# Designs tried in a protein design chat: VHH binders against Daf-12-interacting protein 1 (din-1). Part 28

Target 1, 171 residues: Daf-12-interacting protein 1 (din-1), of Caenorhabditis elegans (g5egk6r2213to2383)
Amino acid sequence: QRWFYKHFPMVWTGRLALKSTEAMINLHLINGSETFLNDVLGRQVTEENPRRDSVKILQRLRLDNGQVEHIYRILTNPEYACCLALSSVNNIENLKENDTNLKSHFIDYLINKKIAGISSLGEVETKFKSARVHVFAPGEIVNRYLSELATSLHDYLQNTDTRYLLIVFTN
Below, E stands for the ipSAE of ESMFold2; O stands for the ipSAE of OpenDDE; V2 stands for 0.75 times the mean of E and O plus 0.25 times the DockQ between their complexes.

## First folded at step 19 (VHH; framework vhh_7b2m_4)

Design d5 (from w1 with S100T; at its last look DockQ between E and O 0.69; V2 from the best seeds 0.65)
Fold by ESMFold2, look of step 19:
Structure d5 (fold): chain B 171 residues (1-171), chain A 124 residues (1-124)
Amino acid sequence: as target 1 above (171 residues)
Amino acid sequence: EVQLVESGGGLVQAGGSLRLSCAASGFTFSSYAVGWYRQAPGKQRVVVASISSGGSTYYSDSVKGRFTISRDNAKNTVYLQMNSLKPEDTAVYYCARLTTEGDYEPLEDAFDYWGQGTQVTVSS
């Protein structure tokens, strides 16, 4: 756990939402551009350039029909950003409820439906008007991503049985 | 006030074709993704097809290859060309304005306005 946080410090805290449920998460950048990540999340808390505090899943990508293979190259593009999402233990008074929501309403739901979640980020700047978020539970595509781009982290996650999502920001 | 008005439904024999239209008003049509949903008797409303402001499309597996969604931003209109119709396509079809892009399958809360619907009935 100390190894993970030393190598992948937290870069964002916020809400992940699906329908009427939410979970607080911490993001840790594991691959790609921190500059891009901060640009699409917002750099200031002012009303002109507010930092986003939530990501809402509004679309889905089926993982069992080959569709994700068409976008895998975009997901691995080093100009974009890939994060590991973990339950936020410091931001919600009911930590058990948050952990239960993350597991049952996001991780297990995505696994059982064989889908990834998708959010379209609203415009922070016009050059990021098509910015997109892909939310993956552990599985074939995530294992492939981690084994190719973050092997030590992949080993760590398997050995610790860590509950996580992989969240990829693209443009 | 946002309005979406569907037309073009009717009774058709299996194997036939219909073209649905949806006239949009009260918003900047060219800036929004739009889509078609359908609801069969006793069933939940499901996504049929959607199209982004830039023309990217999504189709459900049950209609892919048979239905074509298109838009005409000059006329504020979205269309659904429905070919090779089957009795399973019988439903009320709704036009909807999406709150997301239309290039992947939208979830049921990914729209904020829809019309009154138009009935499509496909006889065996």
Scores: ipSAE 0.509, ipTM 0.749, lowest interface PAE 1.2, mean pLDDT 86
Fold by OpenDDE, look of step 19:
Structure d5 (fold): chain B 171 residues (1-171), chain A 124 residues (1-124)
Amino acid sequence: as target 1 above (171 residues)
Amino acid sequence: EVQLVESGGGLVQAGGSLRLSCAASGFTFSSYAVGWYRQAPGKQRVVVASISSGGSTYYSDSVKGRFTISRDNAKNTVYLQMNSLKPEDTAVYYCARLTTEGDYEPLEDAFDYWGQGTQVTVSS
């Protein structure tokens, strides 16, 4: 646990939403550009660039064999931001419920439907008008990615019962 | 007030064509993605097609190659050209505004406004 937080610092905390369900998550940057991530999510430096406190899945991408290479390109692009999403609540009393929600309504849902969650994050007047978030549940593609580009993290996740999502921010 | 008004529905024989129109008002049409979804009796709503503000399109598998979505920003109108219609295309078709951009399948809650719908009936 100490190792994980040392190597993969938290870069964002907020709500992940799908349909009528929400879960609190922490994002940990594992690969890519932190600057890009902050630009897309907001830096809260000015009123014009407030920090986004929620990400809502509004689209879905079917995961089939034909999409594997495309997805891999997304995951491995250094200009993008690849994050590990973990359950996070400020209130210990809600931790179990939040974990359950994350598992049942996000992870299991995406796995069962064989989809990735998608949402546009960009605004028309910004340089990131095409910015998107991609939400992946653990699976073959994610496992391959982690084993190749984040081996230490892959090993950590395999040796723990950690519930997680892989979230990629793209432009 | 945001308004979406569908037109062009009706009865058509299998193999026939219809063109649906949706007139939008009350918002900057060109800045939003719009789409069509349909609901058949006793069935769930399903997205048919969508078009982003930039013109990127999505089609459900069931209508690919047969339906074409387009938009005229000058007229604040979105169209759905439906060719080679099948009985299974029978449904109420709704025009809707999207809160997200792109060419992937929108979820139902990605829509924030929709019209009253227009009935499309395809006879065998």
Scores: ipSAE 0.777, ipTM 0.875, lowest interface PAE 0.5, mean pLDDT 91
ESMFold2 (binder alone), look of step 19: mean pLDDT 83; pTM 0.839

## First folded at step 20 (VHH; framework vhh_7b2m_4)

Design e1 (from d3 with Y58W; at its last fold request DockQ between E and O 0.73; V2 from the best seeds 0.69)
Fold by ESMFold2, look of step 20:
Structure e1 (fold): chain B 171 residues (1-171), chain A 124 residues (1-124)
Amino acid sequence: as target 1 above (171 residues)
Amino acid sequence: EVQLVESGGGLVQAGGSLRLSCAASGFTFSSYAVGWYRQAPGKQRVVVASISSGGSTWYSDSVKGRFTISRDNAKNTVYLQMNSLKPEDTAVYYCARLITEGDYEPFEDAFDYWGQGTQVTVSS
């Protein structure tokens, strides 16, 4: 636990939504540009400029059609921001429900459908830079990425049996 | 108000072609992704093709290689060229505006406005 948070501190909290369901998540930057991520999510430079509070999945990318190299480039590009998403709540009753929603309606759903979720975040002048968002559940491509390029994190997630999504913000 | 008006549907023999048009008004057409979905009798609505404001496209597997979506921003019009038509393509085709881009398959809640539809019937 202490090792994970030392190496991958939380950089954002907010809602992830798909259809009529949502889950609160914390993002932890794994690889890429924290500057880009903060430009996309907001820096709260004034009282009137809060961070974005949600990401809505509205498109999907099929993972079973041979796009491995393209997806891997998205995951590893140092100019993008690749994040681990974990469940986030403020009390234990909401924690169980939120954790169940994240597992059932996002992780298991994406795995069973063999898809990644896609969102588009629009620019808001002086507040937010635009971005595309790719949401990946654990699976072949993500496991390959973690085992080859982030081995210590891979071992940690396996040893703790942690539920997660991998979320990448691109331009 | 936002309007989308489809035209170009009709009866055609299998192997034939049709070109659907969709005239858009009441919004800045060039700023939005647009697409086509269809609904066959007794079936669920399915997305067929979409095109981003910048021209990037997505096609369902059932029509890829046979259908082509295009847009003319000067005329506020989106087109669906349908070649090598099959009886399975028989459906009401709807033009729709997306609240996201058009380069990946949209979920059904990515559309916020759609037209009245135009019937396409493909005879064997």
Scores: ipSAE 0.628, ipTM 0.800, lowest interface PAE 0.7, mean pLDDT 87
Fold by OpenDDE, look of step 20:
Structure e1 (fold): chain B 171 residues (1-171), chain A 124 residues (1-124)
Amino acid sequence: as target 1 above (171 residues)
Amino acid sequence: EVQLVESGGGLVQAGGSLRLSCAASGFTFSSYAVGWYRQAPGKQRVVVASISSGGSTWYSDSVKGRFTISRDNAKNTVYLQMNSLKPEDTAVYYCARLITEGDYEPFEDAFDYWGQGTQVTVSS
């Protein structure tokens, strides 16, 4: 665990929402532009430096054979920001519930439905840039991506029972 | 006040066609994605089609090839051309404003405003 946090520091924390369910997540930048991610989400919660506090999944993408290559291209675009989402540890009071929600209502849901979650973040005045958000559960596409572009992380995730989502931000 | 008003529904025989219209007011229509969902008696709402502010479209599998969604920003109107209608298309059709942009399938809670609906009945 120390290795992971050393190599992939947390860059954002906030709420992920799907339908009537929410989970607190930490985002760790794996690949892509940190600057872009910062422009979209913000990093610090201050009056002079605001941060988005939530991302809500509002659309779904079916992961059929025809979409695999398209999705893979999105994941491998260096101009985008690719993050690993983990359960937030800052919510001590609701940690167990949060973990359960993340697994049951996000990870397992996406896997069982064979879909990716989609969101569109609008521009908020001059403070935040707009972006499209893709939310992936562990699976063939994510494994392929990690094995090619983040080998050490791929190995780490294969050897641990880490619950995670892959979240990609694009223009 | 945001308003959406549907029209064009009615009774039609199987294989027939209808064109639904939705007049929008109270917001900058051209800046929002809009869509149609339908609800049959005793069933849950189902998203039928959507069109982004940029004109990208999405269709449910059940209506692909038969229905066409379009918009006229100058008239603040969205349309749903329905061809080759089937009895299973019978429902109340609602025009709705989307919270999100894109050309993917919206979840049922991706809408923030919708109209009173228009009844479409397809007879065998």
Scores: ipSAE 0.786, ipTM 0.888, lowest interface PAE 0.5, mean pLDDT 91
ESMFold2 (binder alone), look of step 20: mean pLDDT 83; pTM 0.838
ESMFold2, fold request of step 21: ipSAE 0.582, 0.467, 0.492; ipTM 0.791, 0.751, 0.763
ESMFold2 (binder alone), fold request of step 21: mean pLDDT 81, 82, 82; pTM 0.826, 0.831, 0.826
OpenDDE, fold request of step 21: ipSAE 0.764, 0.757, 0.782; ipTM 0.880, 0.873, 0.892

Design e2 (from d3 with S30N; at its last read DockQ between E and O 0.79; V2 from the best seeds 0.74)
Fold by OpenDDE, last read:
Structure e2 (fold): chain B 171 residues (1-171), chain A 124 residues (1-124)
Amino acid sequence: as target 1 above (171 residues)
Amino acid sequence: EVQLVESGGGLVQAGGSLRLSCAASGFTFNSYAVGWYRQAPGKQRVVVASISSGGSTYYSDSVKGRFTISRDNAKNTVYLQMNSLKPEDTAVYYCARLITEGDYEPFEDAFDYWGQGTQVTVSS
């Protein structure tokens, strides 16, 4: 765990939403452009530098054999940011509930439906850039990506019971 | 007040065509994605097609190649050209405003306003 946080620092915290459920997550940049991600989400380092509070999944992509290559291309786009999403809470009392929500209503949902979640973030004046967001649960596509482009992280995740989503931002 | 008013539904034989129209008012039409979903009796609503503010389109697999969604921003109108209609296309068709852009399949909660619907019946 110490190794993970050392190599993949948190770059954003906020709400992930799907249907009527929300979960608090931390994003850790694992590959791609930090500058791009910052332009899209912000970091709220100062009061004058705001961040997006939430990402809402409002679309879906079926993960069938015909889409695998397409998804892989998205994951390898030079103009992207790839993040690992982990459960986060501001209050320890809410930790179990948040973890349950993330597992049941996001991870398991996406897996059972065999879909990726899609969010389209619009430009907000001069504050945030637009982006397309792909949300992946652990699975074949994610494993393929991690094994090729984030081997150390892949190994780490294979040896831990970490609940996570892979979230990719593209312009 | 946001309003969406559908028209163009009716009874048609299998293999026939219909063109649905939706007149929008009460909002900046060209700034929003719009779409159509349908609901048959006893079944869940299914998104049929959507078109983003930029013109990107989504079609469900069941209608791909047969239906065409288009929009006329000058008239604040969205259209659904329905060709090669099948009995399975029988449903109430609703015009809806989307709260998201893009060309992927929207979830059912991606719509914030919709019309009263227009009945489409395809006979065998």
Scores: ipSAE 0.835, ipTM 0.909, lowest interface PAE 0.5, mean pLDDT 92
Fold by ESMFold2, fold request of step 21:
Structure e2 (fold): chain B 171 residues (1-171), chain A 124 residues (1-124)
Amino acid sequence: as target 1 above (171 residues)
Amino acid sequence: EVQLVESGGGLVQAGGSLRLSCAASGFTFNSYAVGWYRQAPGKQRVVVASISSGGSTYYSDSVKGRFTISRDNAKNTVYLQMNSLKPEDTAVYYCARLITEGDYEPFEDAFDYWGQGTQVTVSS
């Protein structure tokens, strides 16, 4: 795992939620603007610089009807931010539950339903910029994205059988 | 206080039309997405249509092409025009406020307020 963390250090940790289930995740910026991402999520250097603590999926986008193709250009815009989400290791007391929740209630769920998750993060004046969030499980659109924009990472993820989500922040 | 008051339901023959209205009050209407869901007896609630504050829409597959959602921000009112009605459309229809946008299918927990509903019955 030494190669991945050298090139894509963790930039945010927090909760991802869908329905009644949460999973702790680490985000690693793989494409786009860290400045944009920090404006959306916040910079937690001190308690005076707050950071959002969660992202709640409240809408779904069907992947089996061609609609995602209409937004692909926006998802690849380098002005915005695209992240990999991995299970957080910091929750030692609930590590097994967290891994299970991420796999079954997010990754497998999104794959089985053939959907992406969508969240809308509202502006908080002077603290957080607003954003639309798309949450993708591994699959055709993610493979296309990675093969076009991050081929070495794509090879790494396939070779290590890494469990992940692709999370894209746009405005 | 948030209020959503539905009207326009009733008995209609198959192939006919109805227009549902929902009068909203107690919140800044033009800042919120709103929508309709329905529940038939013994069935779970199903999202029918939603509309963002800016006018972007979502329709379920079962009503797409037959129903049209619209809003009049000056009157704080959302409408559901229901054409080519089928017996399968028989349900109580609820107007609801979303805590998210209205351009994609919401999960059920994205609705935070709803009205008491209006009955729509489609006879053959």
Scores: ipSAE 0.635, ipTM 0.819, lowest interface PAE 0.9, mean pLDDT 88
ESMFold2, look of step 20: ipSAE 0.607; ipTM 0.794
ESMFold2 (binder alone), look of step 20: mean pLDDT 81; pTM 0.827
OpenDDE, look of step 20: ipSAE 0.798; ipTM 0.890
ESMFold2, fold request of step 21: ipSAE 0.532, 0.618; ipTM 0.767, 0.809
ESMFold2 (binder alone), fold request of step 21: mean pLDDT 80, 81, 81; pTM 0.816, 0.820, 0.818
OpenDDE, fold request of step 21: ipSAE 0.803, 0.807, 0.809; ipTM 0.895, 0.897, 0.895
ESMFold2, last read: ipSAE 0.606, 0.511, 0.520; ipTM 0.805, 0.755, 0.764
ESMFold2 (binder alone), last read: mean pLDDT 81, 81, 81; pTM 0.817, 0.827, 0.822
OpenDDE, last read: ipSAE 0.805, 0.816; ipTM 0.896, 0.898

Design e3 (from e1 with S30N; at its last look DockQ between E and O 0.75; V2 from the best seeds 0.70)
Fold by ESMFold2, look of step 20:
Structure e3 (fold): chain B 171 residues (1-171), chain A 124 residues (1-124)
Amino acid sequence: as target 1 above (171 residues)
Amino acid sequence: EVQLVESGGGLVQAGGSLRLSCAASGFTFNSYAVGWYRQAPGKQRVVVASISSGGSTWYSDSVKGRFTISRDNAKNTVYLQMNSLKPEDTAVYYCARLITEGDYEPFEDAFDYWGQGTQVTVSS
């Protein structure tokens, strides 16, 4: 717990949506540019500068056709931002439902369909920079990413059987 | 104000061809990805093909190699050329505007405007 939060600060809380289902998630920056990520998600410095509150998956990328290798270089670019998404634990009554939604409607769904989720976040002038968002469940590409760029986290996740998504923000 | 009007549907024998057209109005056509989805009786709507504003295309596995999506920006028109038709292609076909880019397979709720549809019936 203390080790994880010491090394991987939480940078955002919000809704992840796919079809008619939502899950509240916390994002923890694990690699890349915090400045880029804050420009995309917003800095809540005033009431006029709100943060984004949701990411909606509207497209998908098939993981079983070799095309993922071509986007891996984009996913690892240090100018962009890679986050670990965990269930948001903001209320004890919401915890079980939220954990169930995250597991069944996002993690298991993406694994069973062999896809990554895709979102496009539009620019809002003076508030948010635009971004492309890739959402991955645990699997080969995520294991490769963590093994190469976040080895200590990879070991931690293996030993704790933690439920998570890897969410990557790019231009 | 946004309008999408499909035409070109009809009855055709298996192995035949049909070309669907979709006339778009009420928006800046060149700025949007557009696509086709279909709905067979008793089934959910499924996305068949999409084309980005820049001309990149995506096709479902069920039609890839047989269908071709194209656009004519001067005529504000999207086409779906349907070759080697099979009875399982029988459905109402809808032209639709995409709210995201057209470079990945869209989920059906990625469309914000669609037409009334045109019936395609493929007989054995």
Scores: ipSAE 0.581, ipTM 0.790, lowest interface PAE 0.8, mean pLDDT 87
Fold by OpenDDE, look of step 20:
Structure e3 (fold): chain B 171 residues (1-171), chain A 124 residues (1-124)
Amino acid sequence: as target 1 above (171 residues)
Amino acid sequence: EVQLVESGGGLVQAGGSLRLSCAASGFTFNSYAVGWYRQAPGKQRVVVASISSGGSTWYSDSVKGRFTISRDNAKNTVYLQMNSLKPEDTAVYYCARLITEGDYEPFEDAFDYWGQGTQVTVSS
């Protein structure tokens, strides 16, 4: 755990929403542009800086074998950010409920439905850039991606019972 | 006030065609994605088609090749051309404004405003 937080610091915290359910998550940057991510979501470093406080999944993408290539094409974009989403530990009062929500209503839901979650973040004045958001649960596609582009993280996740989502932001 | 008003529904025989229209008002129409969803009695709403502000379209598998969504920004109107209609297409059809831009299948709650609906009945 210490290794993980050292190499992949938290860059954002906020709400992830799907239908009538919400979960608090921390985002850790794995690959891509930190600058881009900051332009889209805002920085977590100072409480004084404006930031988006939530991402709501509003669309679905059915996963098939062709989606692997699609994901890799997305990652070839010069403006992208790939993040690992973990349950937020800052919400102590609702930690147990939050963990349950993240697992049952997001991770398990996406796996069982064989879908990725999609969101489109619009530009908010000149403060935040627009972005497409892809939300992936653990699975074949994510494992392949991590094994190729984040080998150390892949190994770490294979040896732990970490509940996570992979969230990709693109322009 | 945001308003969406559907028209064009009716009774048609299997294999027939209908064209639905939706007149929008009370917002900047060309800045929003819009779509159609349908709901049969006792069933959940199902998104049928959507069109982004830029004109990109999405269709459910059940209507691909048969239905066409289009928009006329000058008239603040969205259309749904329905060809080769089937009995299973019978439902109330609703025009709706999307909260976000389309490209993929919207969730059923991806809309913030919708009309009163128009009944489409396809007889066998």
Scores: ipSAE 0.788, ipTM 0.889, lowest interface PAE 0.5, mean pLDDT 91
ESMFold2 (binder alone), look of step 20: mean pLDDT 83; pTM 0.835

Design e4 (from d3 with I99T; at its last look DockQ between E and O 0.83; V2 from the best seeds 0.71)
Fold by ESMFold2, look of step 20:
Structure e4 (fold): chain B 171 residues (1-171), chain A 124 residues (1-124)
Amino acid sequence: as target 1 above (171 residues)
Amino acid sequence: EVQLVESGGGLVQAGGSLRLSCAASGFTFSSYAVGWYRQAPGKQRVVVASISSGGSTYYSDSVKGRFTISRDNAKNTVYLQMNSLKPEDTAVYYCARLTTEGDYEPFEDAFDYWGQGTQVTVSS
């Protein structure tokens, strides 16, 4: 069923990178401001209005030391944007590799290390607004976010075997 | 082109203090996060502290409360004030530029330039 895509349209496709591994992902806006997200990611690829093609995780946030509680209210601010990230591939060979990379090198890695990934997207005047990007694997923080802000999606994800990340763009 | 030069290392007794300095050149210093990592003999490099262009800081658990990172953009210099030094702090300390913010723990590939290092030795 296409319930998910009806309620949470895709807003971006591109590369998510951590260390030497990349995964192609689709982002689906689930809460917050589409205007803010489009300002950060770009509107369309042109010489005057390009679109970002990647997000590189370069920092980490420990989830077991209370730091995430300090920023949780910022993560939930409706003026910013929260997305669900799903695998994005064109054929079955790319699908297998991309799914494996997403699961092993992003989802399982973040869970095992008990961290969130952090990217900082720099402002490019006239092209891209700056943003902080938090990348969460399924777990306590994501469950809290979804239960508070996207209950139907939370139920959907618990009833399916969907591999995903929660990616939050803030300022 | 990009250059980072550490100074201020040396031998100090346990419980003592040192201040490391790092002079930066060849880039717009005020626009970048900068930080310190260290490498003890036979061990892997670890991040000690970092500071964003806006002054937000990160400290590793092993130095939090004892070390203070600061920057002086007018002098293109980053500092590491090291208090209450322990023998376990003995290492070569490297100043480095980050390609990301400096308020959370960076992954190793967030550093794109580093200095030659300065030795810090803490004797019991």
Scores: ipSAE 0.616, ipTM 0.800, lowest interface PAE 0.7, mean pLDDT 87
Fold by OpenDDE, look of step 20:
Order: structure tokens, then sequence, then C-alpha cells
Structure e4 (fold): chain B 171 residues (1-171), chain A 124 residues (1-124)
């Protein structure tokens, strides 16, 4: 765990939403532009710095064989930020519930439905840039991506029982 | 007040065509994605097509190649051209406003306003 946090520091914390369910997540930057991500989500370096508090999944992308290459291209876009999303809660009383929500209503849901979650973040008062968000559960596409572009992380995730989502932000 | 009013529905024979219209008011139409969903008797509502504010389109698999969604921002109107209609297209068609942009399938909770609907009946 120390290795992971050392190499992939947390860059954002907030809510992920799908339908009537929410989960608190930490985002760790894996690849791409930190500047871009900060422009989209904001960074709470100080109390005065605004940030987006949530990302809501409102669309879905079916992960069929015909779309694998297209999806892979999205993951390798030159102007993007790719993050690993892990469970995070500020209140220990909600830890179990949050973990359950993340696993059952996000990870397992996306896997079982064979879909990626999609969100479109609009520009808000010129403070935040717009972006498209792709949310992927662990699977063939994510494994391929990690094995090619984040080998050490891929190995780490293969050897641990870490629950995660891959979240990609694009312009 | 946000309003969406559908028109253009009716009875048509299989293989025929209909054009639905939806007049929008009460909001900046050009700034929102809009779409159509339908509900058949005893069935759940399903998204048919959507068009973003930028003109990107989504179509359900069942209507791809047959239906075309378009918009006229000057008239605050969205259209659904339906060709090669089938009996299974029989449903009440609703115009709806989306809270998200894009060209992928929206979830049900992506819609915040919708009209009264217009009946489309396709006879065999």
Amino acid sequence: as target 1 above (171 residues)
Amino acid sequence: EVQLVESGGGLVQAGGSLRLSCAASGFTFSSYAVGWYRQAPGKQRVVVASISSGGSTYYSDSVKGRFTISRDNAKNTVYLQMNSLKPEDTAVYYCARLTTEGDYEPFEDAFDYWGQGTQVTVSS
C-alpha cells in the first residue's frame, strides 16, 4: 500500500454517482495531464480553491467486440487524464456501506451489464473546464491498457484484492 | 415553465413513415440535449434517440437506419423522422430534455422534463 500511494498520489476526492447510488472515491493519477485534470475537477489545495464535488454517470457505452478498439483509442488520447478510483470515506461509520456501494452498484454493475459509464462535465462559471468522463470496471480493456502503459500498477493490482475503477477524462 | 409538446403521431401501415415534432418552451433550447423515448403497453419505457446541443446523435439498436433525429434551434423544435415502420414500433412517443450532453445511451435519470406523448400505431 505504501508503494502505491508513493507512486500514485491522490489528486481528488469526491462523490461518484450512478442512478440512485453514490460512493465516495479518491482519484489517483496514473497517466495523462495533471493540469488538465485540475482544470476539470479543481484541486483543494486551500479552502478558497473551488473543486467539483461529484461526478454523475448519466450515460452508458456498451463494451462489445466491435467497440473495443474505439474504446482503447479513447484511453490513449493524447489529451487526457487517466485515474484510478479507490474507495474513500471521511466517516468510518459509512466505510462499510461505501465499500459495498462501490463494489455492488458500480464495479459489479458495470461488469455485469458489460458497459462503461459516461458523464459529460460542463463548464461551470469559467472555473472548471468541460470534459467527457469514461468510467471502466476491471476487465479486458482495462487490463490491456494497464499492461501496456502502467505495467507496475498492473502487476500491483493483479497481486492484490484492490477494488477499483478506471476513470478517464478527455477534452 | 419548461414545456414540451409532441405532435405528428397517428396510424400508419407497416413500411410507412411518420414525422414527429416536439415544440419546446420555457428554457434555452439550443443549450440542451433533447431526445425521444417510447413506451408500449405493458412494457418499460425505452430511449429511442437523442441529439446533443452540438448535434451529436444517439440511436437505439432497434431504430438505427430507420429513424432520424434532428433539431431546429430557431424554432425550438426537435424532430423524429420514422421510416420503415414496424408493428413493434407501436408506442406512445415522448419528447424529453436531457441534463447531459453526448452521443451515448442516456440513463432514465438523465431526463428531467418530458411531454404528454403522442401515440404511434403501426398496423401489420
Scores: ipSAE 0.727, ipTM 0.862, lowest interface PAE 0.6, mean pLDDT 91
ESMFold2 (binder alone), look of step 20: mean pLDDT 81; pTM 0.826

